# Designs tried in a protein design chat: VHH binders against Riboflavin biosynthesis protein PYRD, chloroplastic (PYRD). Part 11

Target 1, 366 residues: Riboflavin biosynthesis protein PYRD, chloroplastic (PYRD), of Zea mays (Maize) (b6trh4)
Amino acid sequence: PRLAAGALSGRCQAQAAGDLDDAHYMRRCVELARKAAGHTSPNPMVGCVIVRDGRVVGEGFHPKAGQPHAEVFALRDAGNLAENATAYVSLEPCNHYGRTPPCTEALINAKVKEVVVGMTDPNPIVASKGIEKLQGAGISVRVGVEEALCRKLNEAYIHRMLTGKAFATLRATLSMNGIITNQIGKGADQSGGYYSQLMKEYDGVIISSDLAKMSALPLSREAGTNQPLCIIIAQGESSRLHIPSLSQEHASRAIVLADSPVTVEPAGVEVAVFRQIDLESILQLLAQRGLCSVLVDFREAGESFASLLNDFQEDKLVQKVVVEVLPFWLASDGLSNLAFGGSQSFPLKNLELRDVNGSVLLEGYV

## First folded at step 1 (VHH)

Design p4 (framework vhh_podentamig1)
Fold by ESMFold2-Fast, scan of step 1:
Structure p4 (fold): chain B 366 residues (1-366), chain A 121 residues (1-121)
Amino acid sequence: as target 1 above (366 residues)
Amino acid sequence: EVQLVESGGGLVQPGRSLTLSCAASGRTFSTYAYGWYRQAPGKQRELVAAIRSGSTLYADSVKGRFTISRDNAKNSIYLQMNSLRPEDTALYYCAAEPWGDYSTYEHFQHWGQGTQVTVSS
């Protein structure tokens, strides 16, 4: 016979409450990890929360490559309260010995009772090895709490790890009547604007040489920003390229990728010359330089720059698009209507939209 | 930097076996993830097999036929290829990188020049 409805409901309610607590603490791990946005590459963003008797007793996040891991900061914060506590961590604890002991060892030595993991290590060779180490030490491990959120947090790190290429997001601006424009919305590049926030989050930004000649180089106005590397694509340039907004002391903010020898002003800007410039080679080069993510900023983009994006969906070179729709109706003959992308139509996945100071920002996955 | 040198490729008849070797020099061998990749003309490079710290991973197309192993004393990894098929014809690459400790290692891949494997009668 079936149990009474009240008894079954009570058991299901208790289980649901535990699942809600797990989700709450894992979301807190992600919030903590996001404090390091733009500072961690080539490392992932990671947060950790230590909970005892339904209360947070320790918190930590990985702030920068070369600094301790999130688990170490959270354990230091918790002190002796970590013993018999539950540790929530957005990414599987490392089980590899480097300059610091593995995070698995730190958790074992702190005598935590349980570890709740958001996602396993994206490297399939080492996935579950940290979990196995913890279980072998008598620690209970549960995996997959808010996994989608944890994967989204580190989508660029995961992509670089699995492909050897930087995660690429295409940014473009449209008028209300579908005209591609070189504008960005009012306030977008000021503090609090979406473009300023993107510049804080992305490791690099790919722009046309025309944009570099005409406009200030992209940068974030957000406090505490690690400014993105500006990758300038110089196709069909004359023997000289002048970047008027860049000083010699800040020459390291930019690199020029050219299809022919070019002298860049100011002096000190790195130049790499390719027989043929293609997006795949660019993304591999940037990944080797330690960039996990790049924004392809579609402004002042001629046919050559647009051609880099040919078949980006079919070739799997662009993972995400960010399209701003301006609240303007523009004359169709006022600007060149340059199409970009592949020969085939495709749907976007996980489409999200939001109001950004009067413009509509659309984000979707390829 | 890690230097990788592949060897052992060649022409082989269907159904036969080949062993590929990858000799690594430079950084500590045991801290690296090592993989075998292959690329046929006009195709994308694909992972065939990988090894780190006793764990192995195989592509579905080679499971049960190929075995990856390592010799830490010789700083070498091997790919034992059994029951070879014409579809296994490709340039085979060895790759290495430090994986797992994200606060200690800068992520980068080192690639060998490749060794050609041709399976035909």
Scores: ipSAE 0.016, ipTM 0.221, lowest interface PAE 6.9, mean pLDDT 83

Design p5 (framework vhh_podentamig1)
Fold by ESMFold2-Fast, scan of step 1:
Structure p5 (fold): chain B 366 residues (1-366), chain A 122 residues (1-122)
Amino acid sequence: as target 1 above (366 residues)
Amino acid sequence: EVQLVESGGGLVQPGRSLTLSCAASGFTFSRYDYGWYRQAPGKQRELVAAIDSGSTLYADSVKGRFTISRDNAKNSIYLQMNSLRPEDTALYYCAKLRYSPYGSRTYAFDIWGQGTQVTVSS
């Protein structure tokens, strides 16, 4: 901050103040967008803020696939105050027609004077077309304000658009001496805990059949959660699989991916049988079903489950790793470390750590 | 039932041309947007070209060399590749995007083809 403050003092201060205002309003768009976390797939999270004479006159976010976009809600909130105002939007306004006009038309009809865009649409059909349409209508457009933050907000959406696969995060728990454990930290799955928050944010969670037999299926305790789809990997199972924590009424909350025919109790759980189960095919299947993000939850996971993660770095199948380190020193037998992922060692990028109720949570990009 | 099937890949010498095809079945082809992506060994999948009802988009590396087209009567998209380079060697994928009444941000699902290998070598 001191270096930033020194850089802003005395030189180009008016421009620097304007850049800080842009960043402030764009960060507000991201805050608004995050209110819809877990509800928007296959769509991105988007927020919009309308500013007139240095005052916020309208706010909106995209709450759910099939509902109006952030710009529509922000324009509705601003009413007549949108005229000659500046609209901030975290993602390029859409330019495709359906039964409702695109957001570019809504902004043009409201007579905004300027649109500030966080990032261009990663969809190859849309990229720059919305910007070009706004400019053609006489509206000033600036692009790239808080772009890194806007991209991080929608990293799973972007990944799915570019690859046709769900964004995958590997979650594991280790003891202090690096031994894999099937526990999660105290309070992690309670409201406010990191695991509960992950379950709110992710569209799906991949778990072993052993975890499904022994424990309640993963869920979020956060208010307003759209619960993730539980993808249960059944490798080498007998002809019957019982999931005791799942009722017939909630059978649609889970899908079983098996390497041989299996009858699942309760009835109504979808089963897909593969000659060979591989992570790439799973991620493609999930993307085709409209999921943008999936958490691979490494608990009660044997060597066959671990084999799904072989070469995930080289094959670009896992984008992010979340490792919880418990304040325990454990004795080891069996599969004791996370030595899968690639034939060569590789660095993690943008490593972050935080204290989660006495455990250390490590987060990094592959 | 719903399918995208790529074809037309193969081994070709530098400077030659190749046409890739993608045939769609099981849905109303004319209402959707399509694209071609490629993935070279050790690289991330990248957009090569995209087409909607009236517009095309190209990656900078292929502008002026590649042409994407669609034939709604045949439920197909094509990628005409001219002046091929060794750097164009990749597995090429066909993609379909469905947009909702709320515009391009509301894709209901994507379909990716199995891919077709293009190798540019002597």
Scores: ipSAE 0.000, ipTM 0.320, lowest interface PAE 10.9, mean pLDDT 83

Design p6 (framework vhh_podentamig1)
Fold by ESMFold2-Fast, scan of step 1:
Structure p6 (fold): chain B 366 residues (1-366), chain A 123 residues (1-123)
Amino acid sequence: as target 1 above (366 residues)
Amino acid sequence: EVQLVESGGGLVQPGRSLTLSCAASGLTFSNYAYGWYRQAPGKQRELVAAITRGSTLYADSVKGRFTISRDNAKNSIYLQMNSLRPEDTALYYCVRTTYRVTDSGTEYYYDYWGQGTQVTVSS
């Protein structure tokens, strides 16, 4: 404490703790933001933590489109303790005016001393404008703390912003010998199961009309879920499509995308008819409707549905793959592999594996 | 009310230069960011270059060859295209960011696009 050796040791420990504190608070921002998973599109998921004298004095997250941003909630929570404090925010604060002040103005008006930003705005036209506004007001800004984690949190939002298309993840189930199955693992769609969790996280799920006719529509059993829009692809259907698991009360949960006029039963389901259905047009339509992310659920999928995925890597239409491998060997000649016409071989990136109730779940980026 | 009108496109030989202009009306020009997108036949629209008040951004395919600039007094942005290549052939669009402000904050989107100007690079 009082000796030279003790003083030097304390200095090194204090510096290491300070470096860890930034990452700690930014990880807390991401944790807060995740509470809104499935609720924020077309807006990003954002968390904010206000820190004063090494203590969290305010926390907030953006709960859904149309509600205040994370910075506003965190500043309200902190009250007068926000003055001369440091604000951690997972995404660059917005800097555009209207009837309500932007988050940059809220931070300036609260007189915060410093803002620590996880990632800059993904829109290249507006990137750094919020940071520049804060710096112009005399606020210190540091950027890039836990940037990879912050980008992963908003990968779908970023993708939509840059491309005008929804972020697409392909989901499929395989047997141990690589044969496509129309099943999902035991417990996968029950509370706590991986499929139930995906349904909470994704804005939409794209399924074949055959799956819609044979099975209950995909839904999450997780608490607080904003259920995904179910996008039913009706290629080559007759004039009448019956979805037995969908009641009229749930008709707003689904939309049918058809290549010919169809009457959907029950009544009240929206139908959009296209001269030709292709995955790119679907992803653009969904982005225009405010969806950032969609899961392409490859079950009961015929050749027409499979053809939507032709050249998905070359055309950059699918960003991520989630493959469940069931712990059994399938002896069936009715199913084939996940090969699609015209595609080149490619490696998957950032591969992650986990055990999901006896099955192996593999996740990788295209 | 807001209009973006592109001009300056045309047919040019490889290795030559061309300058695109975008004239904006119905807004206070200086407060917004602008960009140039292009769409080649059978391809997706892609960002070519963007300009804010103090910074510029370029796609890797045009970096070092193209220069974006703005003239707030004339309510215009420009794309100076040097060392043109056949793969630069596309319809070029001028765009601005727009936003919707709610009590929850600001939502961003591109809702103002010009009609496009054709650039063809061939011998």
Scores: ipSAE 0.000, ipTM 0.144, lowest interface PAE 20.0, mean pLDDT 80

Design p7 (framework vhh_podentamig1)
Fold by ESMFold2-Fast, scan of step 1:
Structure p7 (fold): chain B 366 residues (1-366), chain A 122 residues (1-122)
Amino acid sequence: as target 1 above (366 residues)
Amino acid sequence: EVQLVESGGGLVQPGRSLTLSCAASGFTVSSNYYGWYRQAPGKQRELVAAIYSGSTLYADSVKGRFTISRDNAKNSIYLQMNSLRPEDTALYYCARGIEYFDWLPQGYMDVWGQGTQVTVSS
């Protein structure tokens, strides 16, 4: 049956800040931190709320690398009300001078009574040092409130810190009968579409040279986006690679990784030539460049591109899969881009599904 | 009226060449996506070649043999087919696609031609 246009409006009832418990203040920190999605790498996303007498008196988040941390903004917002208050922070406060003064000193100088931490710093060299500094100054510290949510917020940052490689998500599109397509759903890359949202959230996107030749470079249509670095994998290309959508502005946001010498047109794009291209080396290179997360976009992906993914599960190179299922039943002539070389089965964890403008979006962890 | 009309098909012997033409009317050929598709007897329709803003892609079965091009002044898209094989026998269709996608599924193409028959036999 068809439905007429129209829907009953439902509203989420906002809860008063003064009624919130520890878990809800920590969820508020994560909500604040997400405002900086796509802007903070190589730094983590962090939010902070200052609570006094059951009321939120200050809020802050880390907006981008080189700017003050969440605690500093929250303390500025709270002013004198920070004294004898409780500070909630999604990630352990820093205890060393970098580009900004240490957040532990800011909290101590503001004379907060207690700090509630979502998760300890994932860097084993500095883990717990901020907590110890605060405790040594007479500040009560509790750790682990909404820890799973705080870890999910920074899953890419954590992965890069622990492995030295970028967090990789594989994106693919299937028909209803399981045929891989070189298409994404209509509206997916327009404002509000899932692909546009992914381009806002990810630090980089890895695509085939064939996709780059035939399509506009991936980008987000969302307001306030820090556009992802476009990593173009050029395997078996002739001496000239023409990318017609690439302007001088776009050239600064793209790199070409080639397995043979190639001249990119238009000029201005960084080109790196390798004797052999493999996914592990790519992910290490991107992490060294400050990227925490990359989307591997499986479109116009020939046999060579597919071979980069042959053992991704066993080698732990891909952490997450996002599969769009289009509302089509397609005929197949044995598409070459379906071949990943060999077959190993494995379960996906924490599978989620969402309706995206008539298509189904599936998301799961490897 | 918006339409694409193919021409240039025919019967040829293996190893020979044909040029297919696709004439656009009711709109102007631009830097949008255009593809040549073919459907062989008893088989599904498949993409053969595509062009977008001067860049080209080819199916593995035709790489090095076929060349897609466009002429904006003549409002036309072309497919130059060299070293034809019996396996190239099919109805050939010209189609227009949306700008932000390439290698579009048949269901996403917004204008299709009527098709032109190419038969390769000795």
Scores: ipSAE 0.000, ipTM 0.173, lowest interface PAE 20.1, mean pLDDT 81

Design p8 (framework vhh_podentamig1)
Fold by ESMFold2-Fast, scan of step 1:
Structure p8 (fold): chain B 366 residues (1-366), chain A 122 residues (1-122)
Amino acid sequence: as target 1 above (366 residues)
Amino acid sequence: EVQLVESGGGLVQPGRSLTLSCAASGFTFDDYAYGWYRQAPGKQRELVAAISTGSTLYADSVKGRFTISRDNAKNSIYLQMNSLRPEDTALYYCAKSHPLYSSSWPDAFDYWGQGTQVTVSS
């Protein structure tokens, strides 16, 4: 609901009702921000809601890099109703002054009474500077409403800003008896499927050269998708690599990272040759290209590809795992276990599970 | 007139230390955040370390080896570089934030010095 609950007769009761409304409006900011999933990198996803007298009078989100910020759209939507209103924003308003005023000045000029912030800027150098600017102008600021949800929304953006590397998620499929398989679940890569949704959300996907040779390149079937860059790892390959599912017209959909000179067919695919390919260097390169997030898709993965993931926990190269468990008991045919993450066992954090068309999808943090 | 002047660069052997200095003038020093950036030949310019009034930030590649500090009385910023590697070879720049800086983006820094060359080789 867009209406704020009101207990006008008691201060403590009114405050408790307002705290519940804060969470509701902040969750709405996150919903708005998610509409831009896959389009904002290297910028964060941000949503903003303007509330006056318990009614939503304006909404906005940051749609893509180079476009106005969420606060600007929300203030335009609210017009004069922004005056004496409360602005909810999932990320601390920007205080960067350029050719146009920063979002802090836009909020000040609109004469909002209060700003409620989900999370502060992840850069510790600028954290709280936008908040301080708003407070200095006489605007009340409250911070930390639905903070965990707001941080999860921008986990890849935060990781890239703090480390200079792309946020990496390992995706794998297992049988019920723990055997790695090169399949994905029924309907997973179709519209509405979990894999299709991941391809919409992630900036890039790292795949083996064997997968690229044998299967269609990963893509999203979701409407409005900005398709992920396909990063193909070519270790120990012959001098020629053919990607049969890729046309010359769409050569920009893929880049090949090789450990020796290779000619890629179709023509026009970018090739980068390294003396030694290691995951850390790949993640730094992708971050420099503006990618915040990358999915490491563990299908048709040989020993060389698996070796990229050795010690990923100790080296902090993989932040999240997404494991699909198929409802099959497979005979052991020499497929390896996912035992390359660390020199010793480690727990996964914030484990989530869900049913995806008869398979179990597990998501956890390293 | 805003002015940032870097110094302290030079040729140094691997494993040794250097201290870079940045002298600032022409504005109220205390009100700003500062950063050290570097650019190696054929590479993009990257943030190495940054400092505000209450916080520091380091690139992963230098964390534990480099220390950024500020001296408001001397209007100066320092970068102490320990355990230098050949990969640290670059032109190092001092940068001042915009007065209303609230972004981690490099283009939020509104003034850059001329740079000081650091070469790490045997």
Scores: ipSAE 0.000, ipTM 0.189, lowest interface PAE 11.2, mean pLDDT 82

Design p9 (framework vhh_podentamig1)
Fold by ESMFold2-Fast, scan of step 1:
Structure p9 (fold): chain B 366 residues (1-366), chain A 122 residues (1-122)
Amino acid sequence: as target 1 above (366 residues)
Amino acid sequence: EVQLVESGGGLVQPGRSLTLSCAASTFTFSSYGYGWYRQAPGKQRELVAAIGSGDTLYADSVKGRFTISRDNAKNSIYLQMNSLRPEDTALYYCARDLSPYYGTDEWSYDYWGQGTQVTVSS
């Protein structure tokens, strides 16, 4: 079976050239959006690029909840050059009011000729309504350029939207022989390190009470960071919990989730007491508090903490896994492996790996 | 804990009016935006109207008929519903936004009332 040679090659090349131009500008939108990482929840990260005659004439991103959207900044940057231009935006322009007018109205008033959208709004109630309004105003709209990249950018926002639960990533560090270690790799928590970057990106970090007692609370060393909320899981009998690395002035940066009444030092730390602590209830509570994403940091974690993760794949409670492998062969006692997650084996998807200062970092989706 | 309590629902004939109220048990009422949602039998929950720091939003199906307002001194929001239609029949919920504005993210509402039933029939 041989297809006619050359008959489709010219059309495929023409489509590929157009796709490359669109992909280039949409990837730039994503780069711009990422500048706001850690600052936008519960809102999505959005970037916008205005292109006229094959050149970028305006750029913008949504920097923080309550501030103007990416389209507004990009249009301000472009000024008069926005008229009859093409606007690239990583997420469907909004058709509803916040403090500022809807982005659809801003684009219509600027008289853009075309809008290229990375992904439609994940909310089924409003999906395509922004697109329809733009089309009704005589603006050409194309959808789905770099859609996978745009969805990845906002995966936590989308997950919270659709499930009512925070997007959860499990982070663990292993030795070369598979032993759980309570260390993180050299430089990982310093500026430029992967852990420091995760603390910048995630809205919250879930840790054991034992880690909180022994170590500095997780934080980012990156400039301009909105530090994550530290969610401390206190299981078992503990009438007093001392967090030596937390000052009274910064008590609001932590919350303790306990299975019995506990007094926390320093004063001012919020405590929520449950009859039984389970991961689903935690993720729902955090979503209700406005967190889109949480990192479950598996350090100084005993059997009780591990039990929260027993069926995370089958229960759909963890979406992503980040495993660091240190170049050491260790002896260990106690809880020594990550054998939890499901009653049967499952593959990880979209696996990525990188060298992080001599350690191997593995990232994959459940 | 923040509690939102809706009232003012009931049975009403087409073309008539109803006013719904929502009372919040919080000292921080003025710091947040609020919305009215409704859920009709067999349908998904939908936003009817929202109010932030002076700005308002209405669903196209109710625009020109419904008016949302707030009274920060009384920790209350209101929904004035005029020219009611059978398709307005639903359980109406009051909700608080995570921010002082009702944002373009309609699902950012963190506290919800138990709802008040509105039935429009002849």
Scores: ipSAE 0.000, ipTM 0.162, lowest interface PAE 18.0, mean pLDDT 82

## First folded at step 4 (VHH)

Design a11 (from p3 with Y99T Y105W H107E; framework vhh_podentamig1)
Fold by ESMFold2-Fast, scan of step 4:
Structure a11 (fold): chain B 366 residues (1-366), chain A 122 residues (1-122)
Amino acid sequence: as target 1 above (366 residues)
Amino acid sequence: EVQLVESGGGLVQPGRSLTLSCAASGFIFSSNYYGWYRQAPGKQRELVAAISSGDTLYADSVKGRFTISRDNAKNSIYLQMNSLRPEDTALYYCATGSTYDESGWYEPFDYWGQGTQVTVSS
């Protein structure tokens, strides 16, 4: 905001103008990073922009785990114009203990004058090490430009690093009068629909065994998608579970987490048996497998599935909720609402809403 | 398969000491980063201490009281906890990660143990 601009000295006004330029380039880094949504886990999404004399001379983003980092692509794009330029990067350049990663070394070797960092590395062991490396080489470093935006971009990566658990978002569909609906809104799972887009963005999706038995497994219809792992929760199942929509050729698309031994058809689907299934153990297991984010899809979900979510707010197991409200008023003869999550009421933070083909999509943080 | 097995927890009175041990298998022990995290009921998990081959890190709340160490010959990590306080009551987890991934991106603490309970009460 320019609320205080008219009261600032000329020097402070000049500083405010420079801060606006920094924000512009950092927002561009985030836009570039978003191009890789769904492809980078377990790595973060990162974008980099190289600026010289007020002009963008190089751009890059980290496209996929196993490929070069954003800084490398941006420096390659800039070529010799990187010398004495300013590099904007949404996440602190990597620095591994006892090793010189390509990012800090590449920036030093390219002789950039300044690095502007959106956020420091969330890993407390390496936080500030990349910044210190750059400063030790005579490069000016500024940190915290558009920090909130940069943290939101990588909220799942940060959550996994700090807690050892996957970032969990609860998804549910309600009627206008608050009744749980096992339907997805019109067009939501088609190309361009919100559910299709979520399937592109999330590393995994947790569903009930009942949904897996009667419906097609969740997938994205967006181009270039890395399909999410489908985590099927099998509570109280008989000795056999049939997933009719899954072929043997695609058995690796799903895993089954069961509370008793079960044989899954098709063959080749991994099964993990727990003495007792609880959400915390599931989220830890998924994080260990390299998943940063998981969508808990509340469809065809009975009392056992709902019990996984009983105290999700108090236990810090769910970070975000996504509720779709359909333009229908439904009759109900029983308790058919989302009356779980905590022993007491709690507010949701940073509420966002949008129209999704005639339905309302509500997003909020726990 | 990576395995981390914690031990050494228990009930102890304020001012006393405990040593937690973490036995690791399934990877190259000497090349990895290691950490101890703790989680009290109703609280977020927090980093207590971390160790690499040449550096240690401690949370401010435990600095000077806790010491992290490693024994590469025994594939073990230790947390020596002195001058224990009721506020140290938590489930303690051992965690590990490689010093380098296939993309060159550093991701420590990919693997976690089951945890060991420490209760400090009078």
Scores: ipSAE 0.006, ipTM 0.293, lowest interface PAE 10.3, mean pLDDT 82

Design a12 (from p3 with I28T S31D N32Y T96R H107E; framework vhh_podentamig1)
Fold by ESMFold2-Fast, scan of step 4:
Structure a12 (fold): chain B 366 residues (1-366), chain A 122 residues (1-122)
Amino acid sequence: as target 1 above (366 residues)
Amino acid sequence: EVQLVESGGGLVQPGRSLTLSCAASGFTFSDYYYGWYRQAPGKQRELVAAISSGDTLYADSVKGRFTISRDNAKNSIYLQMNSLRPEDTALYYCARGSYYDESGYYEPFDYWGQGTQVTVSS
């Protein structure tokens, strides 16, 4: 915990850790990658660390679509120290030409001796091709260090790549006695709150038309946020929908998905009309638009909105649930429970709990 | 309009063979790679096989039994399924994928067919 009066430098501590702590350097790659949360879609989040003689000599991450990859930034940072070094990268290096040569070629040209990979490319036609090219050039490659952590980092990217659909997380709020609440916990949507953090992380948020009519559209209060696209579901609406919190100059922040023709105020909001609105079609449409992840925000949600979530477990449309439990025992005037999802009960996996300003936040996988 | 249309599914007995076909239209077929996915009752959709201009890939569960092929002149891909097992029962989908984007990352499989049902039962 504490050093004596004569403190040692962090560099001496890092050297003592040695180059055999692969998990430490891979976790650092994930930390670096997370700096780009919310900015990279449709691309993955990737971090890279160059290590020589038990010390970090270069770091980099992929900051957003269209910018160089993590390996490029890490190699530039390391300079000549990359020669005979070990490169840690959270995702298999690319092996195909863009505007920049492949990351495999950059690593080969820098003469690294070893590459440690967190996970292989989730695209099955390119998986292992980058690894094979590096090995063919005489570079040692090891795969699977902190693989679970690296997969969790890119769970939405992986899901989109393998299914052609956006990764969907269901968010709901309950009272202590299990009553659905349209409120969120105090401070949740303010800077540092869990909802504000989710709005930074997710590419899109799906909300009811009722929520859009009566409340400000969801947004993050976090610094440097790329705000999520607001997908408004307009089932059974009259011919006009007014979104009072949205200005004409910011009309591109929202899209309306309707089951009948509707005129949206403000003008300029995109409207897509479907004969039938179903969650699968929505998730495919959003993936085609480059969204990897969407949060289904269950607030001001009537029966029509809830029906989108019928059979979500059986149809495999929702991957994750985030439930906030408020520290209140509420009187009920007919509020319902979250009874949708399938015709039978199912377990949640990898359940995590945390305290969020006096509320309990539960996160689990379907 | 991009279209992928699967055919060749049906009811077959264990140990038999079946060939699935996917006809593509509305784009330049040779510019893309393709995959066959399946979704069994109560399971996630999974990749069975994929084919690019020079490479093929197979899921471990079908390796040695299934063969994917493409015919650029006919704008079609095929899945030859040999030694069929009851666990191969699923809805089989054809999918199109792009080789390259501006950022140098591969695009995912972006278009899917409606699927063709394969049932392996006695």
Scores: ipSAE 0.042, ipTM 0.507, lowest interface PAE 5.4, mean pLDDT 85

